# Ledger of designs, part 118: VHH binders against q9p7j3

Target 1, 174 residues: q9p7j3
Amino acid sequence: MILPLFPETQVHVFVYENVSNCAAIHEQLISQNPIYDYAFLDAATILYKKQVYSAIIRALEDRRDEQMKTKTIHSEVILSLSPKTEISSAFRQFSMTKKSKNIVVVKIDSKLTEEEEFERLDKLVEGNRVEFSDEELQKLIDFKVLKKNYKLDPSTLENPLASILSSIALRGYS
Key: E = the ipSAE of ESMFold2; O = the ipSAE of OpenDDE; V2 = 0.75 times the mean of E and O plus 0.25 times the DockQ between their complexes.

## First folded at step 9 (VHH)

Design w14 (framework vhh_6qgx_2; at its last look DockQ between E and O 0.65; V2 from the best seeds 0.63)
Fold by ESMFold2, look of step 9:
Structure w14 (fold): chain B 174 residues (1-174), chain A 124 residues (1-124)
Amino acid sequence: as target 1 above (174 residues)
Amino acid sequence: QVQLVESGGGLVQAGGSLRLSCAASGRTFKSYAMAWFRRAPGKEREFVAAISWRGGSTFYTDSVKGRFTISRDHAKNTVSLQMNSLRPEDTAVYYCAAEPGYAMFDTASEYDYWGQGTRVTVSA
């Protein structure tokens, strides 16, 4: 997929449910194994496709403008999901953990087609791929986590999309 | 809720210029991306240009690159489309649209708020 604002950058997003090996993946991420160069997100924190795309766009804008806070574009996506500027908090709140069951996986700067990237990723993740769609994401979300991460109040709870997207956009500018 | 009102349309000779304006009101505008779409007679809406919430990131459909410039003024709560070197094929109703945050897509279905349009007619 190519986002119009970044026409030279190919991005892929995958969703897996019922992942059995998050602990093994987590070990590889901590060890900085380059084969695992993806952003691994806990699906319990993601409700919308636009939530992920907004974080990707924020990370790519910060890279373009030399404003990145983290060492890799994939770690920058994780930070960019957060309404707060603190790196460690963003990782605790949004990253896949050893206890995660469902994940969203982002690849930026891919040189592969979606199916080629999937074939590579499928060797790493023991779980069931589902469609990257709002329909599938809403089955995997934890609304208590979402509300806490974005400080959603009762009036925004019925349709929190605008509040979430604004939080991602306004981080550091409010 | 955001209300979008376009202005600045009219009749212009080919090669001329026109500046469209879109005034936004209601909730705060500052965290929204803005876009222009157009609909020529007998055709579907097509993307023209978009600008992210801060105004630093823009993109355009190929047919208007170099001729049209999208800009925004947060103090006036407006977005503008400067249209130079106009062609008869630019004749359309022009619509202002908005979505929260970043300008992500060139697809009309992704935008939440729409103005009612302003007509631009470019005569040969």
Scores: ipSAE 0.600, ipTM 0.825, lowest interface PAE 1.8, mean pLDDT 90
Fold by OpenDDE, look of step 9:
Structure w14 (fold): chain B 174 residues (1-174), chain A 124 residues (1-124)
Amino acid sequence: as target 1 above (174 residues)
Amino acid sequence: QVQLVESGGGLVQAGGSLRLSCAASGRTFKSYAMAWFRRAPGKEREFVAAISWRGGSTFYTDSVKGRFTISRDHAKNTVSLQMNSLRPEDTAVYYCAAEPGYAMFDTASEYDYWGQGTRVTVSA
């Protein structure tokens, strides 16, 4: 898809459930295998589409303005999800782990159609693709993890989306 | 909740200019993306322009590109629409809208808060 704010940048987002090879994927990421040039997120930490898109937009704006804190656009997406400024914390909070079962995969600067990108990614991920929607994300979320990551309390639980998006937007601007 | 109040509408001749302003309430203006929509007589509401929450990114509907400019002032909690080279087809009620993040800026359903609108009339 094309984001209106960044018409020259194609973005794809995929969701996989019951992934059996997260440990193998994680090893490839550690080795910085270029074939795995994606942002691999733990789906247990993602509740809304807007959460993902907001992180993507922030990362793209950071890149445009030469203000990225990380080395790659995909790592910047992971950082952008976090209310914390520490890169290591962001990765611990949101990135796919060896023990992950469900994942959200983000591709920035894709040269392929969504279908073509899916075919490529499907060779890397051993799991079932599901729709990228709030409905499907809600089935995969771990609310304990979500609450911890964004420090949600009873006052913010009424509208967790607003709290999450504010955290993403205001990180480093307090 | 966020309250939005538009101002600056009025009657202007074709080729003229007008500046709309939208004042937002609340403490978290910085965390909202802002947009302008418009509804012309006999037409559906359409997207006009949007600006990211940090203010560094904007985009416009094709018919206003080069003529309209959206901007925001975080200190004043305002978003503005500078409209130049106005045309009769720009006649509409203009609405300010706010989104607490980003998904699709050009989709009205993505915006949670709306103003009451300000009328712009461009005479031939």
Scores: ipSAE 0.653, ipTM 0.838, lowest interface PAE 1.0, mean pLDDT 93
ESMFold2 (binder alone), look of step 9: mean pLDDT 82; pTM 0.849

Design w15 (framework vhh_6qgx_2; at its last look DockQ between E and O 0.75; V2 from the best seeds 0.00; counts 0 for: pae E 5.4 > 2)
Fold by ESMFold2, look of step 9:
Parts: C-alpha cells; structure tokens; sequence
Structure w15 (fold): chain B 174 residues (1-174), chain A 124 residues (1-124)
C-alpha cells in the first residue's frame, strides 16, 4: 500500500491470530535480528485500521522532519500509537510480548509486493493470517487494555475512535 | 463536534485567482487532518488537497499541483485553499472535509466531517 503523503514508501500491514511462537519472536527482537525488522504489535491494543495508519503516518512525518525519538521507523510506529511521550511505556503498552496471542505486524519501506512480504513474514510467524479489517480487529481487541491505554471514560466508549485518533495526534501537546 | 463552513467561492476568469476558506469549530480542531474535495457537474467528488494537523505535510492531486496551495491557521481554526492560474475545468463545488488525527487519504470515504460546499465558476 502507498499512502498519498509518502508516495515513495510502500507499507504492508498483516494480522495474525492464534500465534504460538510470540516468545521466540520476542527473543529475536531483543537480539535485534535484522530478519525481524518489522513493528510487532499486540492485537489486544488495536481496534481500528485508522489507529495503525495514523501511527504510521505520524512516524513517517517525524522521520521526514527529523523529529524521530526512537532509532528505527518500526519502533517509531510503536511510539506513535501511544498518547504518552515515554518510549518505554509505549513499548510496554503496544508492542507484542512473550505472552501475546494475536499480533498486528507492520512493514515500512518494503521493496516487495504484499504477497512477497507475506511469504517472508509467514516463515517467521506461527499463526493464522486474517484480514486487516475493523471487523477482524474488533474480534481480537481487549477493551480493558484499550480503555487503560487511551484513558477512555464511559462517555467515549460508545464511539472511541475520535478520542483514540486525537490522542495519537496530540501526543506531546497534552 | 467539528462544524465546517466554507466561504470564498464565486466567479473568476480563467487565469485568475481565488482563495477559499473553511472555518472549523471544536476544542480539538488542531488534531484534525483537513482536505478539500470538489464535484464538477455530472461527475463524482474528487480529491483536491489535504494537510496534516501539524500543518507541515500537504498533498495535492496532480491536476492542481503547483497552482493550488492548502494552508491552515491553528489560531483562527481555519484551513484555506489558494487557487492560482484557474482553468475552466476547475469549475466545481468545493467541499472542506476533516478527519480527527487520521492519516491523510485521497478517498472521500475516509473523512467523517464535511461542509456544505462553496461554488467556484471559472469562465473562459
């Protein structure tokens, strides 16, 4: 997929459910294995496609403007999901952990088609690919986690999208 | 919620200039991405230009690139479209659109909030 603002940047997003090897993937991420150069997100924290796209766009804008706070574009996507400026808390809240069961995986600057990138990723992830869609994401979300991460109160729980997107947009200004 | 009101439309001669304005209201306006779309008679709505909530990232459809400039003023809570070197094919109703903190897309279905439109007519 190519976003209008970043026509030279190809982005792919994949969703896996019932992942059996998150602990192994997590070890590779800690070891900084370049084969695992993706953003691995816990799907329990992601309710909307727009949530992921907004984080991607913010990360890409910050890279272009030389305002990134983390070392890689993929780690910047993880930070960009957070309403907070603290890098460690963003990773704790949104990144895949050893205990994750469902994940959202983002690849930025891909030189491959979606299917080619999928074939590479599928060798790394032991789980079932599902569509990246709001319908599938809502099956995987943990609403308790979502409420905590974005400090959603009862008045916003009926339609939390605008609150979530505003939190992403306003990080550093609240 | 966000309320959008366009202004500045009218009749101009080909080669002329016109500046459209979109006033927005709401406590979280600076967290909204803003766009302009247009609809020519008998055609579907098409993307013209978009700007991020920070105001530092813009995108234009190819037919207006270099002629139109989108800008925003956070203090005034407005977004503007400066249209230079106007051509008869720029004749359309121009709509302001907004999306809260959303990534800028050139597809109308991605925008939740719309103004009522302002008509621009470019005569030969």
Amino acid sequence: as target 1 above (174 residues)
Amino acid sequence: QVQLVESGGGLVQAGGSLRLSCAASGRTFKSYAMAWFRRAPGKEREFVAAITWRGGSTFYTDSVKGRFTISRDHAKNTVSLQMNSLRPEDTAVYYCAAEPGYALFDTASEYDYWGQGTRVTVSA
Scores: ipSAE 0.212, ipTM 0.614, lowest interface PAE 5.4, mean pLDDT 86
Fold by OpenDDE, look of step 9:
Structure w15 (fold): chain B 174 residues (1-174), chain A 124 residues (1-124)
Amino acid sequence: as target 1 above (174 residues)
Amino acid sequence: QVQLVESGGGLVQAGGSLRLSCAASGRTFKSYAMAWFRRAPGKEREFVAAITWRGGSTFYTDSVKGRFTISRDHAKNTVSLQMNSLRPEDTAVYYCAAEPGYALFDTASEYDYWGQGTRVTVSA
């Protein structure tokens, strides 16, 4: 997919459920294996497509403006999901863990078609691909985790999307 | 909920300029992406321009690139559309729109809030 704001940047997003090898993937990420150059998110923390795309666009804007806080564009996506400025907190909140079962995978600057990227990623992830949609994400979300990550309360639960996106947008801003 | 009110429309000669403004209500203006759409006579509503919540990124439909500029003022809770080198084909009702966040800027269905519109007429 091409984002209108960044026509020279191709982005792909994939969702996997019942992933059996998250621990193995996590080890590769720790070792900084270049083959695993993706943002691996815990699906339990993602409720909306717009949540993911907003984080992607913020990360891309930060890169464009040479204001990234993290080392890589993919790590910046993870940070961009968080209402907190601390990188370690963002990763604890949103990144895939060894215990994750369902994941959202983001690829920035892909040179491949969506299908080609999928074939590549399918060799790394042992799970079932599902559609990247709000409907499918809602099946995978842990609302307890979501509420904790974004400090949602009864007043904000009425419109969690607005609250989440506000948190993403206003992080680090007064 | 956000209320949007457009202003600045009117009659202008071809080659002229016009500046549209949209005033947004609410406390969360900074967290919304803003856009301008237009509907010409006998045509469907089309995307014109959009700007991210931080205001650092913009997107334009091809026909207005180089002529129109979208900007926003967080302090005033406004978004503006500077239209230069206007053409008769730019004649339309122009609508301000707001999105809580953004994914696809050029898709009207992504925007939750709309203004009443302001009419722009460009004479030959």
Scores: ipSAE 0.392, ipTM 0.723, lowest interface PAE 2.1, mean pLDDT 92
ESMFold2 (binder alone), look of step 9: mean pLDDT 81; pTM 0.844

Design w16 (framework vhh_6qgx_2; at its last look DockQ between E and O 0.63; V2 from the best seeds 0.00; counts 0 for: pae E 5.4 > 2)
Fold by OpenDDE, look of step 9:
Structure w16 (fold): chain B 174 residues (1-174), chain A 124 residues (1-124)
Amino acid sequence: as target 1 above (174 residues)
Amino acid sequence: QVQLVESGGGLVQAGGSLRLSCAASGRTFKSYAMAWFRRAPGKEREFVAAISWRGGSTFYTDSVKGRFTISRDHAKNTVSLQMNSLRPEDTAVYYCAAEPGYALYDTASEYDYWGQGTRVTVSA
């Protein structure tokens, strides 16, 4: 997919459920294996497509403006999901863990078609691919985790999307 | 909820310029992406321009590239559309739209809030 705001940047997003090898993937990420150059998110923390795309756009804008807080564009996506400025907190909140079962995978600066990227990623992830949609994400979300991550209360639960996107957009801003 | 109010429309000769403005209500203007759409007589509403919530990223429909400029003022909670080198085919009602985040900026259904529109007429 090409983002209108970044026509020279190709982005792919994939969702996997019932992943059996998250621990193995996590070890590769710790070792900084280049083959695993993706943003691996815990699907339990993602409720909307717009949540993911907003984080991607913020990360890309940070990169464009040379204001990234993290080392890589993919880590910046993870940070961008968080209402907190602390990188460690963002990763604890949103990144895939060894205990994760369902994941959202983001690839930025892909040189491959979506299908080609999928074939590549499918060799790394042992799980079932599902559609990247709000419907499918809603099946995978842990609302307790979501509420904790974004400090949702009864007043914001009425429209969690607006609250989430505001948190993403306003992080670090007064 | 956000209310949007457009202004600046009017009659202008071909080759002329016009500046549209959209005033947004609310306290969280900076958390919204903003866009301009237009509907010409006998045509469907079409995307014109969009700007990211931080204001650093913009994109345009091909027919207005190089002629129109979208900008925003966070302090005033406004988004503007500077239209130069206007053509008769630019005649339309222009609408301001707001999205609380990002998905597809060129898709009208992604925008949650709309203004009432302001009419722009470009004479030959």
Scores: ipSAE 0.610, ipTM 0.820, lowest interface PAE 1.1, mean pLDDT 93
Fold by ESMFold2, look of step 9:
Structure w16 (fold): chain B 174 residues (1-174), chain A 124 residues (1-124)
Amino acid sequence: as target 1 above (174 residues)
Amino acid sequence: QVQLVESGGGLVQAGGSLRLSCAASGRTFKSYAMAWFRRAPGKEREFVAAISWRGGSTFYTDSVKGRFTISRDHAKNTVSLQMNSLRPEDTAVYYCAAEPGYALYDTASEYDYWGQGTRVTVSA
């Protein structure tokens, strides 16, 4: 996928359900193994495609503007999902953990087609790929987690997308 | 949740300038990406320009680059399109559009809120 503002940046997003090896992946991420240079997100925290794309766009803009707060573009995506500026909180709330069951995986600056990138990723993730779509994401979300992460209350439930995206857009700038 | 009202259209000679304004109502204006689209007679809506919620990221269709400038004013809850060096091909109804979040898109289907439009006519 190519975003209009970043025409030379190829981005791929994959969704896996029933992942059996999150603990092993987590160990590789802690060890900073370059083979695992992706953003691994807990799907329990992701309800919308636009949620992921908005975090990607913010991370790419912050990179372009030399305003990144984390070491890699993929870690910056994880931070960009958060309404808060604290890096450790963002990772705790949104990143895949050893206990995760379903994940969303983001690759930025890919030199590969979507299917070629999938072939590489599929060797790393033991789970079932599903479509990156709002329909599939709705099956994997934990609404209690979503509400806590974005401090949603009954007054925001009619339009949770707008509230969530506002949190992503305004982190640290209001 | 968001209502958009365009103004500033009119008749102008080729080579002239106009400034369009889009007034937004709603509590979430500052978190919305804003865009201008236009519709020439007998054609589909086409993208003109977009601006991020911060105002630091802008994107323009090729035919208006260097001639049009999109800007926003959070205090007034407005987005503006300064149109210079106007050409007869710029004749259209101009629409303000908004989508929640940080993302910028040049595709009309990605925008959730639309104004009613303001007509710009550029005579030869």
Scores: ipSAE 0.190, ipTM 0.580, lowest interface PAE 5.4, mean pLDDT 86
ESMFold2 (binder alone), look of step 9: mean pLDDT 82; pTM 0.854

Design w2 (framework vhh_6qgx_2; at its last look DockQ between E and O 0.86; V2 from the best seeds 0.00; counts 0 for: pae E 2.5 > 2)
Fold by ESMFold2, look of step 9:
Structure w2 (fold): chain B 174 residues (1-174), chain A 124 residues (1-124)
Amino acid sequence: as target 1 above (174 residues)
Amino acid sequence: QVQLVESGGGLVQAGGSLRLSCAASGRTFKSYGMAWFRRAPGKEREFVAAISWRGGSTFYTDSVKGRFTISRDHAKNTVSLQMNSLRPEDTAVYYCAAEPGYALFDTASEYDYWGQGTRVTVSA
């Protein structure tokens, strides 16, 4: 897919439920295996498609403006989900861990069709692919985690999407 | 309560220019993507242009590229649309819109806040 703000950048997002090999994937990420060059997110932290797309746009803006804080565009997406500037907090809160059950996987700068990228990713992830949709994401979210990560209170719970998206956009600028 | 108020519409000869402005009242939209849409008589509202909250990223519908420029001024809490080389096909009511974070898509349903519109008529 192409986000209009960055029309030359091909992006793919996949969602997997019931993933049995997160520990193995995590080991490969630590080893910096280039086959695993994706952003692996814990789906328990993601409620909206717009949440992921906004983090992608933020990461792409920071790359264009030479303001990235992390070493890769995919790690920058993980940071960009966070309302805070602390890199370690962002990874702890949003990244897939050995204990994750459901994941969201992002590929930026893909030269492949969605089907081709899926075929590669499906060899790496032992789980069930589901649609990247607000309907499916709502089934996988942990609302306690979401509220804590974005400091949502009763006043922001009437429109949590707006609060979350503003937090992503404003990080470091408020 | 938040209001977006457009201004700058009017009657212009083809080939002429207009500058539309959209002012936010009630709060600052600094963390919002801003966009312009338009509705021609008898037609659906269509996307015109969008700008990121920081103002460095923009995108336009193909029919206005090279002729229209979107910009924003955070100090004045405004977004503007400079429209050059106007054509009769640009005749429409122009609406300012906002969504939190970034202007991700070119569909009206993605935008939470809307102005009342300003009419632009381009005569042959």
Scores: ipSAE 0.462, ipTM 0.763, lowest interface PAE 2.5, mean pLDDT 89
Fold by OpenDDE, look of step 9:
Structure w2 (fold): chain B 174 residues (1-174), chain A 124 residues (1-124)
Amino acid sequence: as target 1 above (174 residues)
Amino acid sequence: QVQLVESGGGLVQAGGSLRLSCAASGRTFKSYGMAWFRRAPGKEREFVAAISWRGGSTFYTDSVKGRFTISRDHAKNTVSLQMNSLRPEDTAVYYCAAEPGYALFDTASEYDYWGQGTRVTVSA
C-alpha cells in the first residue's frame, strides 16, 4: 500500500493470529537475521489501524529529517508507537515477545506487491493471517496492556483513538 | 474539542491568487493533522490538501498539484492554503478539517472537526 504523505514508499501491514513460532521469530530478530527485516508488533498492544499508520508516518518523517533514534526504520516504527522516549521501554511495550500469540507485522520500503510480500512472510510466520482492520484488531487487543501503555484513564477512555494518536504525536515534543 | 474558523475567501479572476486561513482553537493544535476540502456547486465534497502535525509532510489532489500549497503555523494555531493560478473549476466552498495525530487519508470521514467554510469564486 501507499500512504499519501509518502507516495514513493511501499508499505505493507499484516496481522497473524494463533502464531506458534513467536519464540523462534524472536530469536531470529535478536540475531539480526536480515530475512526478518520487519517490525514485529504484539497485537495485544494495537487497537487501531491509524495507530499503526501514525507510527509508520512518524518513523518515515524521522528518517526523512535524519532524526531517527533507532538504527532501522522498523525499530523506529516500534519506538514511534510509544509515548515514552526510551527505546527499551518502547520495545517492552509494543514489540513481539516470545510469549506473543498474535502479531502485527510491518514492512517498510518493500519492493514486492502485497501478495508477494505475504507469500514471503508466510514462510516465516506459523499462524493464521487475518484482515488488517479495526474489527480484527479489536478481537486481539489486551485492554489492560493498552491502558497501561498509553496511561489511559476514565477521561481519555471516552476517545481512546484520539488519546493514543496524541500520545504518539507528542512524544518528545511536550 | 477543536473549533475551526476559515477566512480569506472571495471573488478572484482566473489566473489570480488567494490565500485561505484556518484558525484552530485549543491548546493541542500541534497534535492534529490538518486538511482542506471543497464543495463545488452541484458536486460532492472533495479532498484538496493535507498536512501532517509536524508540517513537513503534505499531499494534494491531482487537480491542484503545483498550484496550491498547504502550510501551518503552530505558534498561531493556523493552517493556510495558498491558491495560485486559480481556475473557474476551483470555485467552491472551502472547508478546514482536523484529525488527531496525522492527516493520513483523503477521506472526509477520517476527520473529526470541521469549519463552516469560506466561499471562493473564480471568474472566467
Scores: ipSAE 0.755, ipTM 0.881, lowest interface PAE 0.8, mean pLDDT 94
ESMFold2 (binder alone), look of step 9: mean pLDDT 82; pTM 0.851

Design w3 (framework vhh_6qgx_2; at its last look DockQ between E and O 0.71; V2 from the best seeds 0.00; counts 0 for: pae E 3.0 > 2)
Fold by OpenDDE, look of step 9:
Structure w3 (fold): chain B 174 residues (1-174), chain A 124 residues (1-124)
Amino acid sequence: as target 1 above (174 residues)
Amino acid sequence: QVQLVESGGGLVQAGGSLRLSCAASGRTFKSYAMAWFRRAPGKEREFVATISWRGGSTFYTDSVKGRFTISRDHAKNTVSLQMNSLRPEDTAVYYCAAEPGYALFDTASEYDYWGQGTRVTVSA
């Protein structure tokens, strides 16, 4: 898909459940295998589509403005999900781990159609693709983890989306 | 909750210019994406322009590209719409809208807060 704010950048987002090879994928990411040039997120930490897109937009704006804090656009997406400025914290909070079961995969600057990208990614991920929707994400979320990551309390749980998006937007700002 | 108040509407001749302003209440203006919509007589509300919460990214409907400019001032908690080369077809009530993050810009339902609107009339 094309984001209206970034018409020259194609973005794809995929969701996989019951992934059996997260440990293997994680090893490839550590080794910086270029074939795995994606942002691999733990689905347990993602509740909304807008959460993902907000992080993508922030990452793209950081890149445009030459203000990325990380080395790659995909790592910047991971950082952008976090209310914390520490890169290591962001990765611990949101990145896929060896023990992850469900994942959200983001591709930025794709030269392929969504279907073509899916076929490529499907060779790397051993799991079931599900729709990228709030409904499906809600089935995969760990609310304990979500609450911890964004420091949600009873007052903010009334509207967690607003709180999450505000946290993403205001990270690093006064 | 966020309150939005539009201003700057009025009567202008074709080819003229007008600057609309929207004042937002609240402490977290920077966390909101802002947009302008309009509703012409006998037509449905349509998207005009949007600006990201950081203010560096914008998007416009095709009919206003090159003529309208959306901007925001974080210090003043305001969003503006500079309208140049106005046309009679730009006649409408213009609404300011806010959303706490990323939204589908062409979908009004994605915006949580709306102003009361300001009327713009462009005469031939």
Scores: ipSAE 0.693, ipTM 0.852, lowest interface PAE 0.9, mean pLDDT 93
Fold by ESMFold2, look of step 9:
Structure w3 (fold): chain B 174 residues (1-174), chain A 124 residues (1-124)
Amino acid sequence: as target 1 above (174 residues)
Amino acid sequence: QVQLVESGGGLVQAGGSLRLSCAASGRTFKSYAMAWFRRAPGKEREFVATISWRGGSTFYTDSVKGRFTISRDHAKNTVSLQMNSLRPEDTAVYYCAAEPGYALFDTASEYDYWGQGTRVTVSA
């Protein structure tokens, strides 16, 4: 997939449900194994495709402008989901953990087609791939977690998307 | 709630220039991506250009690239479209649009807020 604002950057996003090996994947991420060079997100924190794409765009914009705060573009996506500037909080709130059951996986700067990237990723993740869609994400979200992560009050709950997207865009510009 | 009002349209000769302006009113304009679309008679709205909320990222449809420049002024709550080297095929009603966060895509369905439009007519 190509996002218009960054037309030379290929991105892919995959969703897996019922993942049985998050602990093993987590170990590989901690060891910085280059085969696992993706952003692994806990799907319980992701309700909208636009949420993920906005974090990707924010990370790419910060990379272009030499404003990244983390070491890799994939870790920057994790930070970019957060309304807060603290890196450790962003990872705690949005990253896949050993206990995660469903995940969203992001690849930026891919040299592969979506099918080729899927074939590689499918060897690493023991779970069921589902469509990256708002319909599937809605089945996997934890609304209590979403509300806490973005401080969604009753005044914003009818259309939380705008509040979430604003949080991603405005982080660090208060 | 965001209100958008376009201005600056009119009649211009081919090869001429116009500057369109879109005044935004309402809260949190700072966190909105802004875009211009246009509708020629008998056609659907066509994407023209977008600018990120900080103003550092822009994207243009191929037919206007190099001729049109989108910009924004946070102090005035405006976005502008400078249109140079105008052609008869640029004749359309031009609409300002806004969406919270980043402009992720170039389709009209991705934008929630629209102005009423300003007419641009380019004569041969």
Scores: ipSAE 0.417, ipTM 0.736, lowest interface PAE 3.0, mean pLDDT 88
ESMFold2 (binder alone), look of step 9: mean pLDDT 82; pTM 0.851

